# Designs tried in a protein design chat: VH-VL binders against Protein phosphatase PHLPP-like protein (phlp-2). Part 4

Target 1, 227 residues: Protein phosphatase PHLPP-like protein (phlp-2), of Caenorhabditis elegans (q09564r761to987)
Amino acid sequence: QIGVSGSRGMKNKQCIRQVRVENTFGFIDGGSNSYMSSSICRFMTSYLKENVSMDIRSILLRCHCELGEEGERLGASVMIIRVHEKRLEIASTGTMSAAIARNQKLKMIINGRYEIDDDEYSRIREAHGFVDEENRINGVIGSSRQIGHFSTFPVVLPTHSYRNIQLNEQIEGLIVGNNMIWNMLSIDDLNSTFHNNRSPIVVAKKIQDQLQSYDYGGNSNILVLRR

## First folded at step 20 (VH-VL; from q4 with heavy chain Y107D D108Y)

Design r6
Fold by OpenDDE, look of step 21:
Structure r6 (fold): chain C 227 residues (1-227), chain A 123 residues (1-123), chain B 107 residues (1-107)
Amino acid sequence: as target 1 above (227 residues)
Amino acid sequence: QVQLQESGPGLVKPSQTLSLTCTVSGGSISSGDYYWSWIRQPPGKGLEWIGYIYYSGDTEYNPSLKSRVTMSVDTSKNQFSLKVNSVTAADTAVYYCARDLYDYGNDYAFDIWGQGTLVTVSS
Amino acid sequence: EIVMTQSPATLSLSPGERATLSCRASQDVYSYLAWYQQKPGQAPRLLIYDASDRATGIPARFSGSGSGTDFTLTISSLEPEDFAVYYCQQRSDWPYTFGGGTKAEIK
């Protein structure tokens, strides 16, 4: 079962988009640029339809390679999820996060809110980039791990995380969302919301409502998968 | 402390079925935190993963052996078993049962092993 | 399947020396790698999981590093009991596969 919820926020721009092709889900966060998210969404949709069996990691990298001129100054966080009968695959770059529900408890398995450690900082500096006081790359980019931003190469790279989750009877579901969801809502809150509601649609909606209740006026997007 | 012990015949004739049982002590096989695996090692060679079974009966087998392998679990006896059909000399190996550490969909490693049992396929 | 290649096949060292064992994957396995130690006539023993995390009870002289396709097990100062065969195992994709092993022997 699948539940989706999103908000364009006060800017009335859809910078976060989702794709679904059969058992594969795409999550695209273009940051502040709705064009980028739209472009990647269109490409991913078409590409998935034509390449349904392709490794999701390869698809993610293909999204990066196909950005063209748009990718020079723009970028995005991309997460791809493929659901199998006995396993779940996730490939992710950028700032999106995912949590697995097991035995009435949520655990984050993909953390897009990664801290820039000393090694990454050194890498960025060596590449002649910088991290500002708000942890933005070159003062404007939300993550050093994103597709696009070709003009900053090699400061920003499409470095991705991959998970191959074994599904068993104890796995209850999955929550995916952009970074602000996880910044504003605690894992305990999300856990409660997930387990107090059967419908993933309701779960997703309630999470969205909670964000709004905290006066979040930005873009948000939530995917909930439930067994 | 959790311990695993393999048991079964040490000699099997070609074309027959190899049958082994792993007995778990010091802990319950019904724990959802573990998968229970079989690994084998031919004499003087490396290790080969055979497959795993979950307490619920869910299984996954190595594709190279899938057609000949069957695993089962008996929670009442705290045991899980391996059967390999139509054995040949190539199936001669030390067979290990092991506990596979599992956490929220991710299995990290085989953290506890049995001592292993040698099974020789010979006429 | 993912092929794991270990090198060297044999490593001859003296007690007190530093041992460096290599493991290479045929494709990216990220950090999903474990190291095992096996002594003659014994079952393998888990040393390292997730590429760099020491298993419970493993001495600090054992350390794992690497990601992607290249991994290293380091024994900072060999003890007599450390002379054994070491296996790496990828746990990224099914089926899980082991390397061919590195035998650490006393010089």
Scores: ipSAE 0.456, ipTM 0.816, lowest interface PAE 1.3, mean pLDDT 93
Fold by ESMFold2, look of step 20:
Structure r6 (fold): chain C 227 residues (1-227), chain A 123 residues (1-123), chain B 107 residues (1-107)
Amino acid sequence: as target 1 above (227 residues)
Amino acid sequence: QVQLQESGPGLVKPSQTLSLTCTVSGGSISSGDYYWSWIRQPPGKGLEWIGYIYYSGDTEYNPSLKSRVTMSVDTSKNQFSLKVNSVTAADTAVYYCARDLYDYGNDYAFDIWGQGTLVTVSS
Amino acid sequence: EIVMTQSPATLSLSPGERATLSCRASQDVYSYLAWYQQKPGQAPRLLIYDASDRATGIPARFSGSGSGTDFTLTISSLEPEDFAVYYCQQRSDWPYTFGGGTKAEIK
């Protein structure tokens, strides 16, 4: 089952898109640019319908390669999830994080919210990029790993995180969201919300309600899968 | 194919409780992909959202009505219901139940409506 | 509460003419706006969601546009069955609120 929710009253919902073709789910966040999210969504939908068994890592790279002129300055976060009968695959680039619900605990498995670590900082500097005091790359970009941003190459790279998770009796589901969710809410709060509510739609809505209670001003996007 | 049908009394006396039921056919209310709403329309006037319910029983109500309104769901009968306590003439309206289109792109709207049932509050 | 204001209240036109209906929100509602058609004695029917996307089965003569606070429903060439009341609805924040309606009637 799938539950989704988004920011209310502050952000254009069209900047966030999702795709489902058979057992494959796409989650796309264009930040403040609706053209990027819409373009990627249409491409991914069409491509998956014609290439239903294509490797999700290859699909993610194709999304990057098929960006037009807007990809020179702009980027997007993309996460692709494929659910098999015995395993779950995740490929992601950008600012989204994923946490697996396993044996009554929620554990982060893809982290898009971390500050740039020393190794990544060194890589950016050697690529002739700069990180300012607010952790922005070249003064404006909030992630060193995202599709697009062609003009910065090789500072911002579309390289993905990949996870192949064997489904067993302990795996209960998955929460995906932008870094604001993980910055504003504790993993314990998210774990309680996931496990105290049976419906993934209710879980997603309650997470959004909790963000609204903190009166945050940024965008959010939430996807919940439940076995 | 999915159809919604309101049922309940058409005449209610002031200060009593208005009780309506919506029956879902051609689909399941237990689907996690939809929310179920009540909307009302006073004669000759516009539309007012009353609230929604999820099949788990979770609800959200219009703040202007929240103190007097209760919604419930019975998944075994494929139904959801509305109660409005302490009614007055101001509660006279056509009452609609509606399905909230959750899995229609990345957005929502009331894609399926019942026919509506007129409830008149008078002595 | 977000107030939705529709104009004009009544639009008198002949079949074959273009109709333009306006909807204005008191706050930014982004693209979270729907349009409904209601004929006398009938329930509303969904026309447009997400500001510009046509619902299933809605003819191409209906189109929606706008974002933020100003939205427009356009009927490119009115047919006899299009003379009805039209409501906009914001879905950005609770309570979901409807506009007061625009009645399209035969001139």
Scores: ipSAE 0.006, ipTM 0.454, lowest interface PAE 13.5, mean pLDDT 81

## First folded at step 21 (VH-VL; from r6 with light chain S92T)

Design s1
Fold by OpenDDE, look of step 22:
Structure s1 (fold): chain C 227 residues (1-227), chain A 123 residues (1-123), chain B 107 residues (1-107)
Amino acid sequence: as target 1 above (227 residues)
Amino acid sequence: QVQLQESGPGLVKPSQTLSLTCTVSGGSISSGDYYWSWIRQPPGKGLEWIGYIYYSGDTEYNPSLKSRVTMSVDTSKNQFSLKVNSVTAADTAVYYCARDLYDYGNDYAFDIWGQGTLVTVSS
Amino acid sequence: EIVMTQSPATLSLSPGERATLSCRASQDVYSYLAWYQQKPGQAPRLLIYDASDRATGIPARFSGSGSGTDFTLTISSLEPEDFAVYYCQQRTDWPYTFGGGTKAEIK
């Protein structure tokens, strides 16, 4: 069962988009650029349709390679999820997060709000980049791990996280969303919403509603998968 | 302390079925935090993962052995078992049962092993 | 399947020396790597999981590092009981596969 919810924010720009092709889900967060998200979304949709058996990790990298001139100064966070009978695969770059629900408890498995550790900081500096006080790369980029931003190479790289989740009867579902969702809502709140509602559609909607109750004027996108 | 112990015949004839049982003591096999696995090691060689079974009966097998391997679990006896059909000399190995750590879909490692049991395939 | 390659095949060292064991994956396995120790006639024992996390009861002299395709097990100062065969295992893709092992032997 699948539930989806989102908001274009006050500017009414669709900077976060999702793709669904068969058992594969894609999320694209272009930050503040709706063109980038649209372009990647279109590409990913077409590519997934033509390459249904391709490794999602490879698909993610293909998105990076196919950005062309647009990727020179623009980039995006991309998360791809493929649902199998007994497992769930997630490949993610950038600023999106995912949590698994098991035995009435939600746990983060992909954290797009990662802190830049000493090694990554050193790497960025060595590449002649910098991290500002808001943890932005070169003062403007949301993550050092994104597709695109070719002009910053090698400061920003399409380094991705990967999870191969073994599904069993104790796994109740999955919540995916952009970072602002996780910044504004506690894991306990999300946990409560998930477990107090059976319909993933309702869960997604309630999360969105709760998000709107806060002073947030940006984009949001939520995917909820339930058994 | 959780302990695992393999049991079964040490000698099997070619084309017959190898059958082993792993008995878990000091803890319940019906825990959702673990998968229960079989690994084998031919004499003087490396380790090969055979497959695992969950307490619910869910299984995953090595593709190289899938057609010949069957695992089962008996929660009432706190045991899980391995069957390998149509054995050949290549199936001669020390067979280990092991506990596989599991958390929210993440499979970490085999943290507890049995002592292993040698199974020789010979006519 | 993912192929795990360990080097060297044999490592001859004396007690007190530092041991460095290498494990290479044929493709990216991220941090989903475990190390095991096996002594003659015994079952393998878990040393490290998730590339760098020590299992319960494992001495501090054992440490794991690396990500992606290259991993290292380090024994800072070899004890007599550390002479054994060491295996790495990837846990990213099925089937899970082990390296061929590195034998640490006394010089």
Scores: ipSAE 0.603, ipTM 0.858, lowest interface PAE 1.0, mean pLDDT 93
Fold by ESMFold2, look of step 22:
Structure s1 (fold): chain C 227 residues (1-227), chain A 123 residues (1-123), chain B 107 residues (1-107)
Amino acid sequence: as target 1 above (227 residues)
Amino acid sequence: QVQLQESGPGLVKPSQTLSLTCTVSGGSISSGDYYWSWIRQPPGKGLEWIGYIYYSGDTEYNPSLKSRVTMSVDTSKNQFSLKVNSVTAADTAVYYCARDLYDYGNDYAFDIWGQGTLVTVSS
Amino acid sequence: EIVMTQSPATLSLSPGERATLSCRASQDVYSYLAWYQQKPGQAPRLLIYDASDRATGIPARFSGSGSGTDFTLTISSLEPEDFAVYYCQQRTDWPYTFGGGTKAEIK
């Protein structure tokens, strides 16, 4: 009972992927690397078809463990969403965020746009990594929690976030997107776009059009689910 | 401000049905912001979540009890209720009703509890 | 179901001492962990939610920490009214499950 739509950014669209197998949705951002997103997309699609009821958290970990040689220096953000009759599960690692729409209000429930707090900074330093003035790990990595980056172990870890959300009549849908969306658009703008349009395809397109008006040039990956 | 009060018989015979009601005062049970739960505690032991009910009537029960448990809500009386069928001595416990903030997942807790009512199952 | 294990079962301390109560989950519960206080003959009282956030009206001497499977409730300086039983509860999956409790009692 949820409509699904997605939109990719203007540049190198092969670096972002979306997957759907029955009630399970995958959202993959390989950054600037199309091999990461393509490899994860193929694995996730095949694995889900053969293991349709496998826990989405286990699937996410398997995506990490099954990365090939490129996983040594490269990584990806992955979010998996499974829609049940009465509940919605989300498992995520990386820089993507999800916001749920309820009572004409949009609320962030997975926040991939997070600064490195004091505890995480301390952990990175103990693991002999560093965070530069631009909040990049070892000068290049945008998240301390992402799949891949095996050569940095234990600096970057594939630790995931998880939400188990009751679906009741007040839940209207959700928006998923990479950090570009949340950095460039306010929650109020996104809320207005979601609630003024009934089609998830139109919502996704309007968000993409708003990003293009900034002439920023970065990649974006948008998924809209709507009741 | 908001208060919860359990009511029902304190003594129930084995194989009968235990019936309890929780009355909400100082607030409305019809709010979409909250789930309403029953929790029990056998004397001298820990806590066991029984289930919740939403004001629309939607329920979720602890799998260990769900074949014997029914919950209901009466929004006009500002009450929700618990029935436990075919009780045994193992069902002897203090029964609490509690409020849970509906959140967008699982990052809150039971913030208001009733005072509890002891139900003894004995012949 | 997720099993919550609390230790120690009993903690014997004097007022003014620091109390450290442990809670372990049988699987990852992330930060979705609450702490409750229960005095004899009373209902539980919410202290901490989301592992570390104090509920409204809870004094600053109560603090929660941890994530994943290992959690701690700390009472920085025990007051006479703090001698009670403390329960942790995971809120990641249904059924919500509680630990067996830690009784804090006067030495």
Scores: ipSAE 0.237, ipTM 0.732, lowest interface PAE 5.1, mean pLDDT 85

## First folded at step 22 (VH-VL)

Design u2
Fold by ESMFold2, last read:
Order: sequence, then C-alpha cells, then structure tokens
Structure u2 (fold): chain C 227 residues (1-227), chain A 122 residues (1-122), chain B 107 residues (1-107)
Amino acid sequence: as target 1 above (227 residues)
Amino acid sequence: QVQLQESGPGLVKPSQTLSLTCTVSGGSISSGDYYWSWIRQPPGKGLEWIGYIYYSGDTEYNPSLKSRVTMSVDTSKNQFSLKVNSVTAADTAVYYCARDLYDYGDYAFDIWGQGTLVTVSS
Amino acid sequence: EIVMTQSPATLSLSPGERATLSCRASQDVYSYLAWYQQKPGQAPRLLIYDASDRATGIPARFSGSGSGTDFTLTISSLEPEDFAVYYCQQRTDWPYTFGGGTKAEIK
C-alpha cells in the first residue's frame, strides 16, 4: 500500500517530484528549480519503462549523465527505491531521507541531512571549492553530493549511498521525504503518525498537515509504503 | 551471556547428508533482532558463508550451495540446523554457526560457535 | 558475486611494529565491511564492522579505514597475541564473501 502527499506551499512551482514504474520508486528534489525535477522525472520514467530490471545505482548515474546543458549549473537530490519480495534496495544522493518502521519504532536508514565533516571539507578545498559560513558549496549549492553541477566537478560529486535490506516479517513500512520534513518534525511524531493510522494515504496527509501547522511555505513531498 | 555450540557427527560418508545443529544458550533464538548463519572453513583454507535463517524460518543460501542446502529452526529447543545433501570430500570443513544482529546491514557476525570438524571420507 | 582480495598473504613483523593489512573489493561495497581475527584452532573473532567501528571489547590499537573498494586494517603496535590470520568480509550483497586472509606472523 502506497500513500503520497505533496504541496507547493507558498511557491509557484513544484520542485519535488516522484515517479513509479512497477516496483521501483523515484524521488527527485530540484531544490528551488522545477526544471531539474521535471527533467529528471521524465528521464527516469522513460528509462525505467524500457529498462525495468536495470540496477538502481546505474539509473541514478544515468540521471546525472543525461541532464544536458542545464546540469552545468543546476542539480538535484535523487532517491531510488526498489521493493523486492524479500529485500529492499535504496540508492540516494543529496538531501532525501528514509526511515523504516519495525516493531512499533521508526529508524532513519538514509540520512540526507547535510553536514560537512572535516574530511569532506578537506576534499572540497583540495578540489578548489569553498564552503561559506552558511555551509553552502561555492556560495550557492546546498549539498556536496548531488547529481548535476557539472561545472563544479570534482567539487560536487554524484556519489550515492546504498542499502540492501532484508524485508522480514517485522518490517511494517517506510517513510520517505525531502529534508524539511525531517528538520521540522521529530522521529517520535512521525512514528506516532505512522502507527496510529492504518492508511498510508492518511499518514502522508497528516505529516503534510503537520508541516503546514508550522507555517512551512516551501515544497514538500512524502511517500509512505505500508505492508 | 549468549553462546553458540555446534553438534553433529564428525564423519560422513560420500553421497550422504551432513546434518548439524547449533544450540543457543544464554539468549533466545526467537528474537526478531538476529539472523543465524552457517559458515564453513576447509582445513587450511578460508571462510565460506553458507546461508542464514530468521526465527520465522525465512532463509537465504549461498548460490554455490543452494541446490544442496537446507536450514531449519526449532524455537522450542533454541536451535537452528544445517543439512548439506550429497556430500563429497570437498565438503570436509570446520562448520561454524554465528549470530548476526539485524541492523539493516550495518553490523556483522558478533558471536561464533566453537566450530565442529566434519570429515567426508569412505 | 563480490570478490574480496587481501594482501599481503603473509606479513612478517615483530612485536611493537605497525601492521597494515589491505582488503580490496571487486565492486563498491560502500562501508559494509567487517574484519575478523582467527587464531589457530579457534573461531573467528569480530574486530571491526561498518569499515571503521570497533566491536565491543576490541583494543584501540585495532583500527579500520577505507570505503568503496579499498579498505585497511591497521594494528598500531603489534602485541604477541595479535599474530593470527585476519579476514575481511563484505556485507553489501548476498552471498556474503570473505577475503582469502592475511597471516600476521612473528619475524
């Protein structure tokens, strides 16, 4: 079972999109750029329809390589999820997060919250990039790991994280969302919403409503998968 | 203090079935927090993962052995077991059972049995 | 199947020396790598998981580093009890696979 909720908030354009082809789900966060999210969404949909069994890590790399000229300055966060009978695969680059529900508890398994540790700072400096006082890369980019931003290479890299997780009988479901969901709502609140509501559609909508109660005016998009 | 102990015959004839049992003491095999594995090591050689079992009976096997291997769990005896069919001299090894914390892939085999040597000869 | 290659096969050193053991994966295993120690006649003992995290009770002289395809186990100052065989194991994909081992022996 699938529940989706998305909102433009107070913005003119939706910059966070999702795609589904069979057992594969994609989430794309273009930041403030709706062209990036739309372009990647179209490519991923088309590519998956013709290559439904392709490795999700290869699909993520292809999304990077196929961005065209707009990918020179612009980029996006991308998460791809494939649900198999006995396992779950996730590949992600950027600021999207995912939490798995098991035994009445949510645990974050992909953490997209952006923080620069000393090793990453050193790497950026050695690549002739800089990190400003607001932790932005070259004054404008919100993550050092995203697709696109070709002109910065090798400062911003499309390096991804990957999980290959057993789906056992204790797994209840999964919550995925852009980083503002996780910044504004506690894991305890998300856990309560997930476990107090039977419908994944209702769960997704209630999470969306909680964001709006804090006067969050940006884009949001939430996927809830429930067994 | 959780401990694992392998038991079974030390000598098996070719073409027969090797059968081993791992007994868990100081803890419960029916916890949903762990997977239970068999690993083998031929004398003087490296380690080969055979497969795992969850307390519910769900299994995964090494593809190289999958056609000949069956694992089972008996929660009432706090045990899990391995069968290897149609053995040959190549199946001579020390067999270990091991515990693996289900931490979504972030951990490893933290508790091992002592190991039991199984020799296949006629 | 992911092939794990360890080098050197044998490392001859004296107590007090630094040991550096290499493990290389045939494809990206991210950080999902463990190191084990095995003494003669004994079961393997978990040293390091998730590439760099020490297991409970493992002395600080053992450290793991690396990510992706290249990993290192470092023993900062060898003790007599550290002369053993060391195995790496990838945990990214099934089947789980081990390296061929590095034997640390006294010179």
Scores: ipSAE 0.644, ipTM 0.866, lowest interface PAE 2.1, mean pLDDT 88
Fold by OpenDDE, fold request of step 25:
Structure u2 (fold): chain C 227 residues (1-227), chain A 122 residues (1-122), chain B 107 residues (1-107)
Amino acid sequence: as target 1 above (227 residues)
Amino acid sequence: QVQLQESGPGLVKPSQTLSLTCTVSGGSISSGDYYWSWIRQPPGKGLEWIGYIYYSGDTEYNPSLKSRVTMSVDTSKNQFSLKVNSVTAADTAVYYCARDLYDYGDYAFDIWGQGTLVTVSS
Amino acid sequence: EIVMTQSPATLSLSPGERATLSCRASQDVYSYLAWYQQKPGQAPRLLIYDASDRATGIPARFSGSGSGTDFTLTISSLEPEDFAVYYCQQRTDWPYTFGGGTKAEIK
């Protein structure tokens, strides 16, 4: 069962997009650029239509390589989820996060709000980049791990996280969302919303409503998978 | 503490079915935090993962053995079993049962049985 | 399947020396790597999981490092009981595969 909710908020364009091809889901956050997210969606869709079983890690990298000139100064956070009969795969770059529901509890398994550790900081500095007071790369980029941003190479890299999780009867579902969802809503609140509602559609909607109740006026996008 | 122990015939004839049982003590096999696995090691060689079973009966087998392997679980006896059909000399090995710690895809075999030698010979 | 290659095949050292064991994956396995120790006639014992986390009861002289395709098990100072065969295992792609092992023997 699938629930999706997206909101443009008060913005003119939606820069966060989703793709679905059979059992594979794509989540693309283009930041402030709608064209970027749209393009990546198109690429991802094309790859999946060409080969629906293509390795999601490869898809992620291919999207990076396909950006062309637009990728010089633009980038995106990309998460790809594939649901198998026995396994859940996730490949992710950037600032999006995912939490898995198991035994009535949500656990974050992909954290796009990661803290830059000493190693990453050193890497960035060695690459002649910097992190500003707002934790932005070179003062403007939201993450050092994104597709695109070729002009910053090797400061920003398409480094991705990957999980391959066995599915069992204790696994209840998955919540995916852009960074602001996780910034504004506590994991406990999300957990409550997820488990108090059977329909993933309702879950996604309620999460969206909660964001609005906090006067969030930006883009938001939510994917809820429930067994 | 949790302990695992393999049991079954040490000798099997070619083309017959190898059958082993792992008995878990000191803990419940019905714990959802673990997968229960079989691993084998031919004499003087490395380790090969055969497959695992969850307490619910969910299984996944090594593709190299999938066609010949069946695992089962008996929660009432706190046991899980392995069957390998149509055995050959290549199936001669020490067979281990092990507990596979489950942590959302990050896991390892943290507890092992002592292993039991199964020889395939006419 | 992912091929795990361990080197050296045999490592001859004396007690008190530092041992460095290598494990290489044919493709990126991230940090999903485990190390096991096996002594003659015994079952393997988990040493390290998630590339660098020590299992319960494992002495501090054992440490794991690495990510991606290159991993290292280090024994800072070999004890007599540490002479054994060591296996690495990737747990990224099914089927999970083991390395061929490194035998640490007394010089």
Scores: ipSAE 0.880, ipTM 0.935, lowest interface PAE 0.6, mean pLDDT 95
Fold by ESMFold2, look of step 22:
Structure u2 (fold): chain C 227 residues (1-227), chain A 122 residues (1-122), chain B 107 residues (1-107)
Amino acid sequence: as target 1 above (227 residues)
Amino acid sequence: QVQLQESGPGLVKPSQTLSLTCTVSGGSISSGDYYWSWIRQPPGKGLEWIGYIYYSGDTEYNPSLKSRVTMSVDTSKNQFSLKVNSVTAADTAVYYCARDLYDYGDYAFDIWGQGTLVTVSS
Amino acid sequence: EIVMTQSPATLSLSPGERATLSCRASQDVYSYLAWYQQKPGQAPRLLIYDASDRATGIPARFSGSGSGTDFTLTISSLEPEDFAVYYCQQRTDWPYTFGGGTKAEIK
């Protein structure tokens, strides 16, 4: 059995959303655009309710394919998590990260901190895109791998990362969050917060409080799953 | 240095149960860092994963064999075991036990036993 | 089930030559791909995990590359002990599946 909780930042625009349908959880970050996150949230919720056993990787791609006209210039980060009795699936595109807690240690297993390696740099240049001095794609886009941005094709691609993880007795849970959480808080701080508090709701609240102590006023969304 | 060694009968009659044991030396099977697997190789053919077991007794089996296969672990003897029920000639193979580091799917079978041939013959 | 296809089935080369072995997956296995070497009468030996990382004690002449569905094992300069059968294995989903093998033999 898995317990769940989440928290959003105070005084935020609704650009980040969570979805839950049975054993499947969606985590959507539209960046600064609330219409993108709303549109994806509505589609994912409806699609999952009608297709509850559909492969999460297919659902993620359909979120891309079903974007309306806003998908031409705008994009979003999407992570879908499905919890089975003996395994955990994660499919993700964009800038969100997930870390799993096992045996008193928290380890990042999906790294949404976008860093351009040599191969990706070459791919972007061959696709006639460019990377600016702040590592943004075409001067504005924060990831070369996320849904939307149809007008940039093939510079930004909706390709995803995927994990299929055995759930054993040492696994205690996981933390999912948008990019800013992982930029402002160390893995050690997050690990301490997770293991000093048994309630996933309390863990999420404590993380939010830590962000506020550093004057983080932007969007945040925290999902905590606990065994 | 961790070593794995298979043991069991080399000849089994059709319809009987094949039983094999893997003994772990130089390390502990009770470590939560590893999964323990059985893999088989029919003579002159490729490799087939049978399943894994965790030290707690939790298992996952290849769907093609799941109805006939049972694995178990005995932490006091530092051993894990495989049973294959209702064997046929198709179950003739070299059987290997192997260790798998739990690295969230990022690793592989890093230590193998020497293998033991099991022949199913009437 | 994810099917792994290896080519060629047999690779005939001389010591000192460069060997290139191919492994293809029936669907995306990302980077979760391992390579093993098996000499006659012996158990498989792990060479490469996570598509490109060498296992402990594996010589630098062995390298892995690729992602998604298309993977390559390269042996930069064959040694006499490298003539063996090589298997790839996907580790993305159960059942873990192996390719059919590539036999590297002396020409």
Scores: ipSAE 0.645, ipTM 0.861, lowest interface PAE 2.0, mean pLDDT 87
Fold by OpenDDE, look of step 22:
Structure u2 (fold): chain C 227 residues (1-227), chain A 122 residues (1-122), chain B 107 residues (1-107)
Amino acid sequence: as target 1 above (227 residues)
Amino acid sequence: QVQLQESGPGLVKPSQTLSLTCTVSGGSISSGDYYWSWIRQPPGKGLEWIGYIYYSGDTEYNPSLKSRVTMSVDTSKNQFSLKVNSVTAADTAVYYCARDLYDYGDYAFDIWGQGTLVTVSS
Amino acid sequence: EIVMTQSPATLSLSPGERATLSCRASQDVYSYLAWYQQKPGQAPRLLIYDASDRATGIPARFSGSGSGTDFTLTISSLEPEDFAVYYCQQRTDWPYTFGGGTKAEIK
């Protein structure tokens, strides 16, 4: 069962988009650029339809390679989820997070809110980039791990996280969303919302409502998968 | 303390079925926190993962052995078993059972049995 | 399947010396790597999981590092009981696969 919810910060901008092709789900966060998210969304949709069995890690890299001239100064966070019969795969770059529900508990399995550690900081500096006080790369980029931003190479790289998780009867579902959701809502609140509602549609909507209750005026996107 | 112990015949004839049982003591096999695996090691060689079984009966096998391997679990006896059909000399190995902590794929085999040598010979 | 390659095949050292063992994956395995120690006639023992985390009861002289395709097991000062065969294992994709092993032997 699938539930989806989203909100536009501005009515004319959709910076976070979702893709669904069979058992594969895609998230694209273009930051403040709706063109980037749209472009990647179109590509990913078409590519997935033609390459349904391709490794999701490879698909993520392909998105990076196909950005063209737009990728020179623009970038995006991308998360790809593939649900198999017995396992769940997630490949993610950038500022999106995923939590899995197991035994009435929600656990973060992909954390797009990673802190830049000393090694990554050194790498960025060596590449002649900088991290500002708001943890932005070169003062404008949301993550050093994104697709695109070719002009910053090698400051921003499409480095991704990957999970391959065995599905068993203890797994109840999955919540995916952009980082603002996780910044504004506690894991306990999300856990409660997930387990107090059976419908993933209702769960997704309630999470969105909770986010809005905090006067968040930006883009948000939520995917809830429930067994 | 959780302990694992392999048991079964040490000698099997070619084309026959190898059957082993792993007995778990000091803990319940019915815990959802663990997967239970079989690993083998031919004499003087490296380690090969055969497959795992969950307490519910869910299994995953090494593709190289999938057609010949069957695992089962008996929660009442706190045991899980391995069967390998149509054995050849290549199946001669020390067979280990091991516990794999389920942490969304992010762990390792933390407890092993002592291993049991199975020789395939006519 | 992912192929794990360990080097060197044999490492001859004296007690008190530093041992450095290498493990290479044929593709990115991220941090999903474990190290095992096996002594003659014994089952493997888990040393390191998640590339760098020591298992319970493992001495501090054992350390793991690396990510992606290149990993290292370091024994800061070899004890007599550390002479054994060491295996790395990837846990990213099925089937789980082990390296060929490195034998640490006394010089």
Scores: ipSAE 0.689, ipTM 0.881, lowest interface PAE 1.0, mean pLDDT 93

